# Ledger of designs, part 30: VH-VL binders against a5use3

Target 1, 222 residues: a5use3
Amino acid sequence: MVIHAIVPVKELHRAKQRLARVLDAHERRALSLAMLNDVLVALSYSPVSRIIVIGRDVETGHTARAHGAAFVIDQSAALNDALHQAAADIPDHAAALVAPSDLPLLGAEDVIALTCISGDKPGVAIAPAHDGGTNLLLVSPVVGWTFLFGPDSLTHHIAAARQRHLPVHLLRLPHLERDIDDIDDLIWLAQQPGDTSAQRLARMFLERKGAQLWQSSDMPPH
Below, E stands for the ipSAE of ESMFold2; O stands for the ipSAE of OpenDDE; V2 stands for 0.75 times the mean of E and O plus 0.25 times the DockQ between their complexes.

## First folded at step 12 (VH-VL; framework fv_rovalpituzumab)

Design d3 (at its last look DockQ between E and O 0.61; V2 from the best seeds 0.00; counts 0 for: pae E 3.2 > 2)
Fold by OpenDDE, look of step 12:
Structure d3 (fold): chain C 222 residues (1-222), chain A 117 residues (1-117), chain B 107 residues (1-107)
Amino acid sequence: as target 1 above (222 residues)
Amino acid sequence: QVQLVQSGAEVKKPGASVKVSCKASGYTFKSYAMHWVRQAPGQGLEWMGWINTYTGNPTYADDFKGRVTMTTDTSTSTAYMELRSLRSDDTAVYYCARDIGWGMDVWGQGTLVTVSS
Amino acid sequence: EIVMTQSPATLSVSPGERATLSCKASQSVDSYLAWYQQKPGQAPRLLIYDASYRATGIPARFSGSGSGTEFTLTISSLQSEDFAVYYCQQRYDWPYTFGQGTKLEIK
């Protein structure tokens, strides 16, 4: 199975907004880019044939290119529209793997596991989020698929698969299910095994700030 | 070579409409959004809006909503901007500009639209 | 909308000297700030994007700095071709708004 990975990246100034009480705008940007880096590293060691990063920021583009990934300029205001834009050049018969850039602990083994359960037949494999969302989505073939990320996306993607008479495979990946939203989440990330870019930043931030809460005024207007 | 070529100068009466074209070449048209910016004589730049060339969805500045329509023809790699109910203060050079995500790196040569009685 | 204010309106500088142009935003625009150069009878030209990155083909004498609400365009040693009008533009939120421009003229 030929797999093309799509990595949607939110505008950096809008990323990790829930951490605004802990991290300033610069720190949130750095963390977002670190997470993107980690996701790209994981994908690079996975059985993915091509990586497509879609975003708007120059730093996102630089990061993508540094890892040999293609960079597509996001023209949309919605995640699913961006995903369709990114998928436009994927061959119809190929599979698409959607991996958001903010999965701090994504590893190659996770992608491999997802591909293994899906097999080489048409189908949909999903790593569900804890809140009924979708952390990872593998669709084969990508042609005709409608991305339905958002609230209750797990249910929506399953329904979409069934409408197309595609088998659905679910893979629980608990280490991917914790969002990084507050100081406790940063502490958690820093305490997990490994030494990813995001973990190193988390550790640095915690040391610098002494786990104190700050305020950020750099919030997007809309 | 990446370039944007706009249609020629227009002279219109108040109340009329004008449609300016912008033909793109040298790059994949649908990969980059297109902006429209105007400049009244001796004045600064004014952003009018932009269009997603992949979906065809436009976003307009509030000052132009209801009076402007931006469209694309992907088969000819051409963007269009129509401004209706023209007034004298709409007299300006209108530019199309390609967006690369962080700036407008390629501009058309501009189209002068003159609105006079 | 975010209001961009440039200063000074006109800057008179001699060739070979340093020019410093200011751009202020009514609210934080992070680093989402671009600078454009426009010569008489020509379309604008992108100089700087994301506050500090030079666009392709832009000479090293041009540099951008700043974040949040305060931004600066610096021309280290003015050349004859640098006398023009310069605009800043925020790209943080729609509508993308321009400053009113700074005219750089020969002293």
Scores: ipSAE 0.658, ipTM 0.856, lowest interface PAE 0.9, mean pLDDT 94
Fold by ESMFold2, look of step 12:
Structure d3 (fold): chain C 222 residues (1-222), chain A 117 residues (1-117), chain B 107 residues (1-107)
Amino acid sequence: as target 1 above (222 residues)
Amino acid sequence: QVQLVQSGAEVKKPGASVKVSCKASGYTFKSYAMHWVRQAPGQGLEWMGWINTYTGNPTYADDFKGRVTMTTDTSTSTAYMELRSLRSDDTAVYYCARDIGWGMDVWGQGTLVTVSS
Amino acid sequence: EIVMTQSPATLSVSPGERATLSCKASQSVDSYLAWYQQKPGQAPRLLIYDASYRATGIPARFSGSGSGTEFTLTISSLQSEDFAVYYCQQRYDWPYTFGQGTKLEIK
């Protein structure tokens, strides 16, 4: 199947507001851009054929273009409106993959697993969020689909698939279910294996605040 | 090439309404939000609101809620702003402007609306 | 609602000199600030976006700086065509309010 990924990006000043207790506005902006970078890297190593970033910030556009992604200007900063706007550029017969920009541990293997469980047949594959939302959504074909992200979006998307007689596949990806909202989440992220842009930034911020990231253990590169 | 052309000047009495048009050309109309900004004679710029040209959903500044309606006709690439219950202090030049997300890069020529007895 | 305050209201400067225009926000707007130029009888023209980036076709003598609550537009080596009214606009949160303007005029 031909998959077009949509990465909606919230206005950077509205992103990660709960981290304001720990990070200033410039730090939160940098973290949001680092997470976007990590998602785009993961998608670039996955079987998606095209990446569409939709957002409203200059630096979001620069980041998208640096990864060869198309950039669409989000007119109203309303998530489902943005998704429908971005999907207008996707051919009717193609699949759409929606990946949020704030999944710092997203890997290409997650996208591959989601595509495998759906197969090359019409259907909807969902990686649920812990809170009844949707972390990843793959819809094949995209024609006629209505995006219903927000509270209880898992339930709403399942119902939308049923209305269209599309089979639903659920794939639980626990490493994508943790939100990065407080200092404990930043410490957790910094301690996970890997060297993503968000992880490097989390480690740097925690060093500025005197936090201990490691006991005596090494973290392997890569 | 890229341009916004607005309807002509209007003279209105207090209590009437006015509907200003803004026809876009040279770009994909549904890809950019349209803002409306007014300027009273000798005064500064006042933001009135914007409309999402893909969905047709408007957002209005509080001072204009209840009196303003913003719409689009995507088949003609035209945005509209209607202001009702006009008062003399609504006398202003009304501009439409294309929003590229971080600024308004193309403006219409402006439409003078004069509200006078 | 975020209030934008520009100073001075009028700035008299000779051609070839430097002009410095100030814009203050009633709360932090991070870098979400645009500057516009308006000449009499004309629509505004976008000069600077995101506090410091020049719009397409804007000469290098225009520069923007600042973040948070305080912003500056600087025009080095003023040209005769630069005498106009300048507006800042915050784009942090709607309503996307404008400052009241600074008129830059020939001394």
Scores: ipSAE 0.424, ipTM 0.776, lowest interface PAE 3.2, mean pLDDT 90
ESMFold2 (binder alone), look of step 12: mean pLDDT 95; pTM 0.953

Design d4 (at its last look DockQ between E and O 0.62; V2 from the best seeds 0.00; counts 0 for: pae E 2.2 > 2)
Fold by OpenDDE, look of step 12:
Structure d4 (fold): chain C 222 residues (1-222), chain A 117 residues (1-117), chain B 107 residues (1-107)
Amino acid sequence: as target 1 above (222 residues)
Amino acid sequence: QVQLVQSGAEVKKPGASVKVSCKASGYTFKSYAMHWVRQAPGQGLEWMGWINTYTGNPTYADDFKGRVTMTTDTSTSTAYMELRSLRSDDTAVYYCARDIGWGMDVWGQGTLVTVSS
Amino acid sequence: EIVMTQSPATLSVSPGERATLSCKASQSVDSYLAWYQQKPGQAPRLLIYDASYRATGIPARFSGSGSGTEFTLTISSLQSEDFAVYYCQQYYDWPYTFGQGTKLEIK
C-alpha cells in the first residue's frame, strides 16, 4: 500500500500558545520546529512513500525541504481545509496518513504499527487522543474521504468510515497522548527516553529557566 | 515567468458595480492564495481581502464586507473582485497579489477604477 | 486591527548615503513583517519578508531588522533607482494592514 503522509503545521506564532506562561514566543517557535523535525524524522524511517508538509511559515518550509518533504502553502485557517488542500495531489487509490507536527514522541515504529493493523485493504486506522480527538489517521483510499479533525474527531472519523463501509482499526499509543502545555509537561518530555530535538530543547529550557514562570506578550489577539 | 495580468481601467457611476479580473500564469494557480489591495490616488495601500484559490473561500476586510465578492475560475487561472454600490471614494487602483505565506511576491499591474457622476 | 505606523513620512537623502526607515506596530507582530517598494505608476514590489529576509532579486544593500513592534528598513548606499515610497505590512493577524508609507526622495 502506497502511503502519503500529510503533516499539517500551525502558524508558528500561534503554535504552543498554552506554553506562553513558560516559554517566550521565540522559544515556542523553536519548540514547534523541533517537534516538526522529529515528526519528519519519524516519517522518513517509516513505510511512507511521500511526505507533504502544509503550513504558512518560511521556516516550516525550510524544515520540510531539509527532510525531502514537499511543502504546500496553507491557504486557510481551518485544519480540515488544509488537509484537503494537501491531499489534492495524492493519487485516488493511495492511502493518506495524517500526522500532526506536534507529536513530540512520534516514532517510526508507531507509523509501522498503524500500517500493520490497517493492512493492505481499504480501511481506516486511528490512533486516538486522550480527549476523544485523533492523533494519527490512516485512510485507504484517500479518495472521497472527508477529514473531520477537531473536538470528538475520533467518533466523527469512525462514523465517516462506517458510512463508507470501511473497517476501522484503533491503535492506542499512550506516549503520544500527552500534550505539552505547561512546565510539568516539559519536564515529562525531558524525562522520557530518547534524545529528540524537542527533548533536547525541553531539557535546555528547563536548565535555563528552572521552575520560573514566563509571560508572553506575543499572542495573537484573535 | 510568474505574472498576474489584470483587466483594463473602468469608469463607473456612483451606485454601480465593477468587476476586475486577474489572470495568473507561470505557476500553479490553486497553490497560492490571491489578495486584493487598493490604492486611492496619492494614498497608501489598503488590504481588501484574500481568497483561497483551492477552496474558493474568501475572507474580506470588515470595511468591505457585504459590498465585495471575490471569486476564482480555476479553469482559466483567473481571480475576480467585484465591488458593488460604488462611491466616489472607491476611486483607486486595484491590485491583485499572490500570497506566498510570508508576503505578496507577485502583483498585477493594477486596474484603475474611477467613480464619478 | 493592528495599526502600522511608519516614520518619517518623507526622508530626504543623497545618493550614496544610508537611509533608515522605521515601522511600528500597535501590538506585537512577531517577525511577520514585510517591506514593499513602490515607484510612481508601478505596483508594489516585495523587498523584505519575515522582517529580515530579502526577497528574490533584491540587492544586498537592502536589509530589514526588528521584531515585535519595532522594525527598520535600511538601505546602506542609496542608488538612483531606490528613490520611491516604501511600505511595511504585517501579516501576523487578519486583517493584513499596511503602514502609511515613507517617501524616500533625493536630497
Scores: ipSAE 0.595, ipTM 0.845, lowest interface PAE 0.9, mean pLDDT 93
Fold by ESMFold2, look of step 12:
Structure d4 (fold): chain C 222 residues (1-222), chain A 117 residues (1-117), chain B 107 residues (1-107)
Amino acid sequence: as target 1 above (222 residues)
Amino acid sequence: QVQLVQSGAEVKKPGASVKVSCKASGYTFKSYAMHWVRQAPGQGLEWMGWINTYTGNPTYADDFKGRVTMTTDTSTSTAYMELRSLRSDDTAVYYCARDIGWGMDVWGQGTLVTVSS
Amino acid sequence: EIVMTQSPATLSVSPGERATLSCKASQSVDSYLAWYQQKPGQAPRLLIYDASYRATGIPARFSGSGSGTEFTLTISSLQSEDFAVYYCQQYYDWPYTFGQGTKLEIK
């Protein structure tokens, strides 16, 4: 199976907005790029034959090229439109793997497991999200596929596969089910095993926040 | 070599319309959005909008909504901008420019549109 | 919409000297700022993107700096071909907007 991975990346200034209460714009940009780097590392050690990053930021393009990925300029800023734009370069007979840029704990073993469960046969393999969405999608062949990410996307993708007479395989990957959206998520990420770029940044940010707390402390004389 | 070649100068009366063409060459037309920018004589640059060349969907600046239509013909790698209900203050040079995500890296030569009685 | 204000309107400097051009945004545009050069009768040319990166083919004497609301274009050791009008432009949010321009002229 020839697999082309698509990694859609939001405009960096729009990413991780729920973290704005704890991280400034520079920190959020750095975190988003670190997570992209971690996803690209995982894909580079997996059986994908090509990686396509689609986005609009110069730094996103630099990160993609550093990993040997193709970079496509996103003209729409709408996720499913971006996916269809990126998929236009994929041969009809090939498979497409969609991997979000914000899965800092993604490993090559997750991609391998997803490819193994579908085999070398036509079909759709999905790693569901905890909320009825889709964390990873592998579709083979990609020709004629309609990407339906968004609310209830698991159900919509299953229905789309059935309409095309493609078997559906589900693979639960619990370590990918947590989004990094607030301070509690950063704490959780920092505490997980591993040493990804995003984990190193999360640990550094949390150390800095602790230092800020200490700067405000007062102690009465005893 | 990447280039954008625009249609020639136009003279119009108030109330008429004008359609400016922008022929792209040297790159994959559908891979980059196209901006339209105008410049009145002695004035600065004014962004009019852009068109997504993959979908054909435009986005217009508020001052031009209702009067402007931006389209593409992908078979000829050509973008078009039509401005209707022309007024004398629409006299300007109109530019197309290729979007690369972080700037407009290639510009057409400009099309002078003169609106006079 | 985000208003871009350039200063000064005209800057007179001698060849070989340094020019510093200012651009201020009415609200933060992060680093989503470009600089363009326009010579009489010509289309604008992209000089700087992302506030500080030189576009392809732009000489090292051009440099950009700043973030948020305040930005600077610096041209060191001015050449005769550098006397032109310079525009800043934000691409942070629609509609994209340009500054009014700074004319750089021979003193």
Scores: ipSAE 0.522, ipTM 0.810, lowest interface PAE 2.2, mean pLDDT 90
ESMFold2 (binder alone), look of step 12: mean pLDDT 94; pTM 0.945

Design d5 (at its last look DockQ between E and O 0.88; V2 from the best seeds 0.77)
Fold by ESMFold2, look of step 12:
Structure d5 (fold): chain C 222 residues (1-222), chain A 117 residues (1-117), chain B 107 residues (1-107)
Amino acid sequence: as target 1 above (222 residues)
Amino acid sequence: QVQLVQSGAEVKKPGASVKVSCKASGYTFKSYAMHWVRQAPGQGLEWMGWINTYTGNPTYADDFKGRVTMTTDTSTSTAYMELRSLRSDDTAVYYCARDIGWGMDVWGQGTLVTVSS
Amino acid sequence: EIVMTQSPATLSVSPGERATLSCKASQSVDRYLAWYQQKPGQAPRLLIYDASYRATGIPARFSGSGSGTEFTLTISSLQSEDFAVYYCQQWYDWPYTFGQGTKLEIK
């Protein structure tokens, strides 16, 4: 199976806005780029043949090229349109793997597991998100596929696969089910085993801001 | 060699329409959005809008909504901008420019549109 | 709409001197700022993107700096070909607005 990974990246100034209460714009930008770096590292050690990063920032392009990934300029603000744009250059009979840029605990083993459960046959493999969404999507073949990320995307992708008579394989990967959207998520990330770029930044940010974070009456220091 | 070549100068009367073409060469047309920018004599640059060349969907600056139509023909790698209900203050040089996400790196040579009675 | 304001409107300098051009945004545009040079009768030319990176083929005497709301283009040793109008443009959000221009003219 020939797999082309697509990594869509939101404009960095719009990423992680829920963290704006504790991280400034420069820190949020750095965290987003670190997460992208971690995802690209994981993909580079996985069975994907090609990585396509689609985004609209200079530094996103620099990060993509540093990992040997292709970089596509996103002409659209909409995630599914960006995915279709990136997929336009994937050969019809190849598989597409969609991996969000904000999965800081993604490992090559997760991608390997997803590819193994789908086998070398046509089909759709999904790592569900906690909230009814989709963390990883592997579609083989990519030709004719319509990406349906967004609310209830797990249900929508299952329905799309069945309409195309493709078997669906679900793989629960609990360590990928938590998005980094608020301060509690950043604390959780810092506490997980490992030493990814995003984890190192999370630990550094929390250390620098420890007194500020615990001065709120709803953030109990112990 | 990346190049944008625009159609020639036009003279129009008030109330008419003008359609400017911009032919791209040396790159994959559908991979980069196209901007339209105008410049009245002695004035600065005014962004008019852009078109997503992959989907064909345009986005217009508010001052031009209702009067402008941006289209593409992917078979000829050509972008078009049509401005309707022309007035004398639409006299300007009209440019197409390629979007690279953080700037416009290649510009057409410009098309002078003169609107006079 | 994000308003970009350039100053000064006109800057008169001699060849070999240093020129400093300012661009101010009505709200933060982070680092999403481009600079263009336009000579008479020509299309604009991209000089600087993302506030500080030089576009391909731009001489090292051109440099950009700044973030947020305030940005600077510096030309360290003016050459005769540098006398032109300079525009900033924000790339933070559409409409991707331009400043009104700074005319750099020979004194």
Scores: ipSAE 0.620, ipTM 0.841, lowest interface PAE 1.9, mean pLDDT 91
Fold by OpenDDE, look of step 12:
Structure d5 (fold): chain C 222 residues (1-222), chain A 117 residues (1-117), chain B 107 residues (1-107)
Amino acid sequence: as target 1 above (222 residues)
Amino acid sequence: QVQLVQSGAEVKKPGASVKVSCKASGYTFKSYAMHWVRQAPGQGLEWMGWINTYTGNPTYADDFKGRVTMTTDTSTSTAYMELRSLRSDDTAVYYCARDIGWGMDVWGQGTLVTVSS
Amino acid sequence: EIVMTQSPATLSVSPGERATLSCKASQSVDRYLAWYQQKPGQAPRLLIYDASYRATGIPARFSGSGSGTEFTLTISSLQSEDFAVYYCQQWYDWPYTFGQGTKLEIK
């Protein structure tokens, strides 16, 4: 199965706004780019044939190109419209993997696991978010598909798949389910195993902010 | 070579409408949004709006809402801007310009629209 | 809307000298700022984007700096072809407003 990954990226000044009380605009921008970097690294080591980044920032473009990804200039304000725009050049028979840029702990193994459960036949594989959203979406084939990201997107994508008589596969990935919205989330990220760009940056921010790190990890509720 | 070629100068009476065309070439039309900017004689640049060339959805500046319509024809790689209920203060050079996400890198040559009684 | 204010309205400088143009935003526009050059009877030309990056084909003597609400366009050594009107434009939020322009004229 040929998989094309789509990485939608919000405008950097609009990204991670929920962290505005903890991080200044520069820090939020840096964190967003670090997360994008980590997602692109993960995808690069995964069985995807092509990576398409869609956004409107110069630095987003630079980051995409640095990883050998295609960069598409986003013409829309809506995520789903952007995804359709990005998918326009994907061959009809190919699969599309949607991976948001704000998944700091995405690994290649996660993508592999998602592809494995989906198999080589037409179908939809989803990594659900804890709030009924969608963290990852794998659709094969991409032709005719309508992206339905947003509130309750899990239910909407499942319904869309069933309407098209496509099997649905769900994969829980707990380490992807925690949003980075506050200081506790940054601490959590910093405490997780690994040494991603986002983690290193989180650790640096926490040190700068004078926060203490603990060895225990806190997983988000399911 | 990337270029935008606009339609010729127009002379209109107050209350009339004008439709300016902008033909794109040298690039994939649907990959870049199109802006419209006007400039009154001896004045600065005024952003009118832009259109998503992939979806065809326009966004207008508030000052022009209700009087302006932006459209595209993807088969001919052409953008259109129609301005209705023309007034004397609509006399200006109108430009189309390609969006690259962080600026307008290619401009049409401009279309002079003169509104006079 | 975000108001962009350029200063001075007119700048008189001799060839070979340094020119400094200012652009101020009514609120922060981060780095979402572009500079354009317009010569009489011509369409504007993109000079700088994202506050500090030169567009393709723009000479090195042009440079942009600044972030937030204060931005500067600098021409290190003015050439005869540099005398024109310069506009800044913010891309932070709709509408994408322009400054009123600075006319750079020969002293």
Scores: ipSAE 0.856, ipTM 0.923, lowest interface PAE 0.6, mean pLDDT 95
ESMFold2 (binder alone), look of step 12: mean pLDDT 94; pTM 0.951

Design d6 (at its last look DockQ between E and O 0.65; V2 from the best seeds 0.73)
Fold by ESMFold2, look of step 12:
Structure d6 (fold): chain C 222 residues (1-222), chain A 117 residues (1-117), chain B 107 residues (1-107)
Amino acid sequence: as target 1 above (222 residues)
Amino acid sequence: QVQLVQSGAEVKKPGASVKVSCKASGYTFRSYAMHWVRQAPGQGLEWMGWINTYTGNPTYADDFKGRVTMTTDTSTSTAYMELRSLRSDDTAVYYCARDIGWGMDVWGQGTLVTVSS
Amino acid sequence: EIVMTQSPATLSVSPGERATLSCKASQSVDSYVAWYQQKPGQAPRLLIYDASYRATGIPARFSGSGSGTEFTLTISSLQSEDFAVYYCQQWYDWPYTFGQGTKLEIK
């Protein structure tokens, strides 16, 4: 099976807005790029034959090229349009793997597992997200596929597969099911085994935040 | 070579419409969005909007919304900008420019549109 | 909409000397600023993107700096071909607004 991975990347200044309560814009940008780097590392060691990053930031393009990925400039206001744009260069008979840029614990083994459950036959393999969404989508062949990411995307992709008479395989990957959206998610990420770029940043941010919380003048006012 | 070639200068009366073409060559037309920018005589640059060349979906600056239509013809690698209900203060050079996400790297030569009674 | 304000309106500098052009954004635009050069009768030419990267073919004497709300274009040793109007543009959010321009003229 010839697999082309698509990694859609949100504009960095719009990413991780819920973390704005604890991280400034520079920190959120750095975290987003670190997560992208981790995803590209995982994909580069997987059976994927080509990686296509689609986004609109200079640093996203630099990160993509550093991993030998193609970079496509996102013209779309919507994720699914960007995915269709990136898929235009994938041969009709090939498979497409969609991997979001914010899966900092993705490993090559996850991609291998996803390909194995389909048995290299026409079909759709999905790693669900915890909220009814889609963390990983492998569709074979890609020709004629409609990407339906967004609310309830798991249900919508299952329906799309059935309309094309493609079997659906679900693979639970619990380490990918947690989004990094708040301080508790950063703590969780920092505590997981491993030393990904995103984990190192999470640990650094939490150490800085801990030090800030303990800083005070100890002079009694009364 | 990457090139954007625009249609020729036009003279219009107030209330008329103008449609400027922008033909692309030397690159994959549907891979890059197209911007439209105008420049009134002696004035600076004003962003009018852009069009997604893969989907055909435009986005317009608020000042032009309702009077401008941007389209593409992918078979000829050509972008179009139509400005309706022309006024004398629409007299300007109109440019198309290729989007690269962080700047406009290739510009058309410009099309002078003169609006006078 | 984000307003980009350039200063000075006109800058008179001798060949071989250094020119410094300023651009201020009405809100933080991080590093999302491009600079363009425009000569009379010509379309603008991209010089700098993402605040500090030179576009392909732009001489090393052109440099950009800044982040947040304050940005600078510097030409370290002016050549005769550098006398033109310069525009900054923000790429943080559409509408992708331009500054009003700085005319760089020979002193």
Scores: ipSAE 0.721, ipTM 0.866, lowest interface PAE 1.3, mean pLDDT 91
Fold by OpenDDE, look of step 12:
Structure d6 (fold): chain C 222 residues (1-222), chain A 117 residues (1-117), chain B 107 residues (1-107)
Amino acid sequence: as target 1 above (222 residues)
Amino acid sequence: QVQLVQSGAEVKKPGASVKVSCKASGYTFRSYAMHWVRQAPGQGLEWMGWINTYTGNPTYADDFKGRVTMTTDTSTSTAYMELRSLRSDDTAVYYCARDIGWGMDVWGQGTLVTVSS
Amino acid sequence: EIVMTQSPATLSVSPGERATLSCKASQSVDSYVAWYQQKPGQAPRLLIYDASYRATGIPARFSGSGSGTEFTLTISSLQSEDFAVYYCQQWYDWPYTFGQGTKLEIK
């Protein structure tokens, strides 16, 4: 099965807003890029044939290209629209793997596991989020699929699959389910096994700040 | 060669409408959004809005909402900007410009629209 | 909307000299600033994007710097073809507003 990975990336100045009390705008940008880097590394070691990054930031483009990924300029403000835009060049018969850029602990083994559970037949494989969302989505074939990311996206994607008479496979990946939103999350990330770019930054930030909370006034306009 | 070619100059009366075209070539039309910017004589640049060329969805500046309509024809790789209820202060050179996410890297040659009684 | 204010309105500089143009944002726009050059009777040309990256084909004498609310376009050694009007633009939030422009003229 030919798999094309899609990595949607929010505008960096709008990313990780929940960390504004802990990290300033520059630090949040750095963390977002580090996470993107880690996701791309994981995908590079996975059985995906092509990686497509969609976003609007120069650094995002640079990061994508540095990893040999295609870069698509996002023309939309909605995630699902961006995903459809990114999927436009994917062959109809190919599979699409959606991997958000803010999965700090994504590994190649996770992608492999998802592909294995899905098999070579048409179907949908999902790694659910803890809040009823979707962390990873593998759809084969991608033709005719409608991305339904957002609140309760797990249920929506399952329903969409069933409507198309596609089997659904669920894979729980607990290490991907924790969002990085506050100082405790950063501490958690720093304490996990491994030495990813995001983990190194988390460790550095914690050392620099002495685990103190800060307030940032550099927030996105809306 | 990437280029944008706009329609010719227009002369309109107050209250009329004008529709300017912008034909793209040398690149995949649907891969880049299109902006519209105008410039009154001797004045600076004013952003009017932009259109998602993939979906066809436009976003307009507040000053033009209700009077402007941006559209695309993907089959001809052409963007259109219609401005209605024209008034004298709409006299300007109107530009289309390709969006690259962090700037406008290719511009049309501009279309002069003159509104006079 | 975010207001971009350029200064000075007019800058007189001799060929071969350094020119420094300023652009200030009414609020932080991070690095989401582009600079354009416009000559009489021509469309604007992109010079700098993301505050500090030169667009394709732009000579090395052009450089951009700054972040947050303060941005600068520098021309290290002015050439005869550099005398024009320069605009900054923010891409932080729409409307993507322009500065009012700085006219660079021969001293």
Scores: ipSAE 0.791, ipTM 0.892, lowest interface PAE 0.7, mean pLDDT 94
ESMFold2 (binder alone), look of step 12: mean pLDDT 94; pTM 0.952

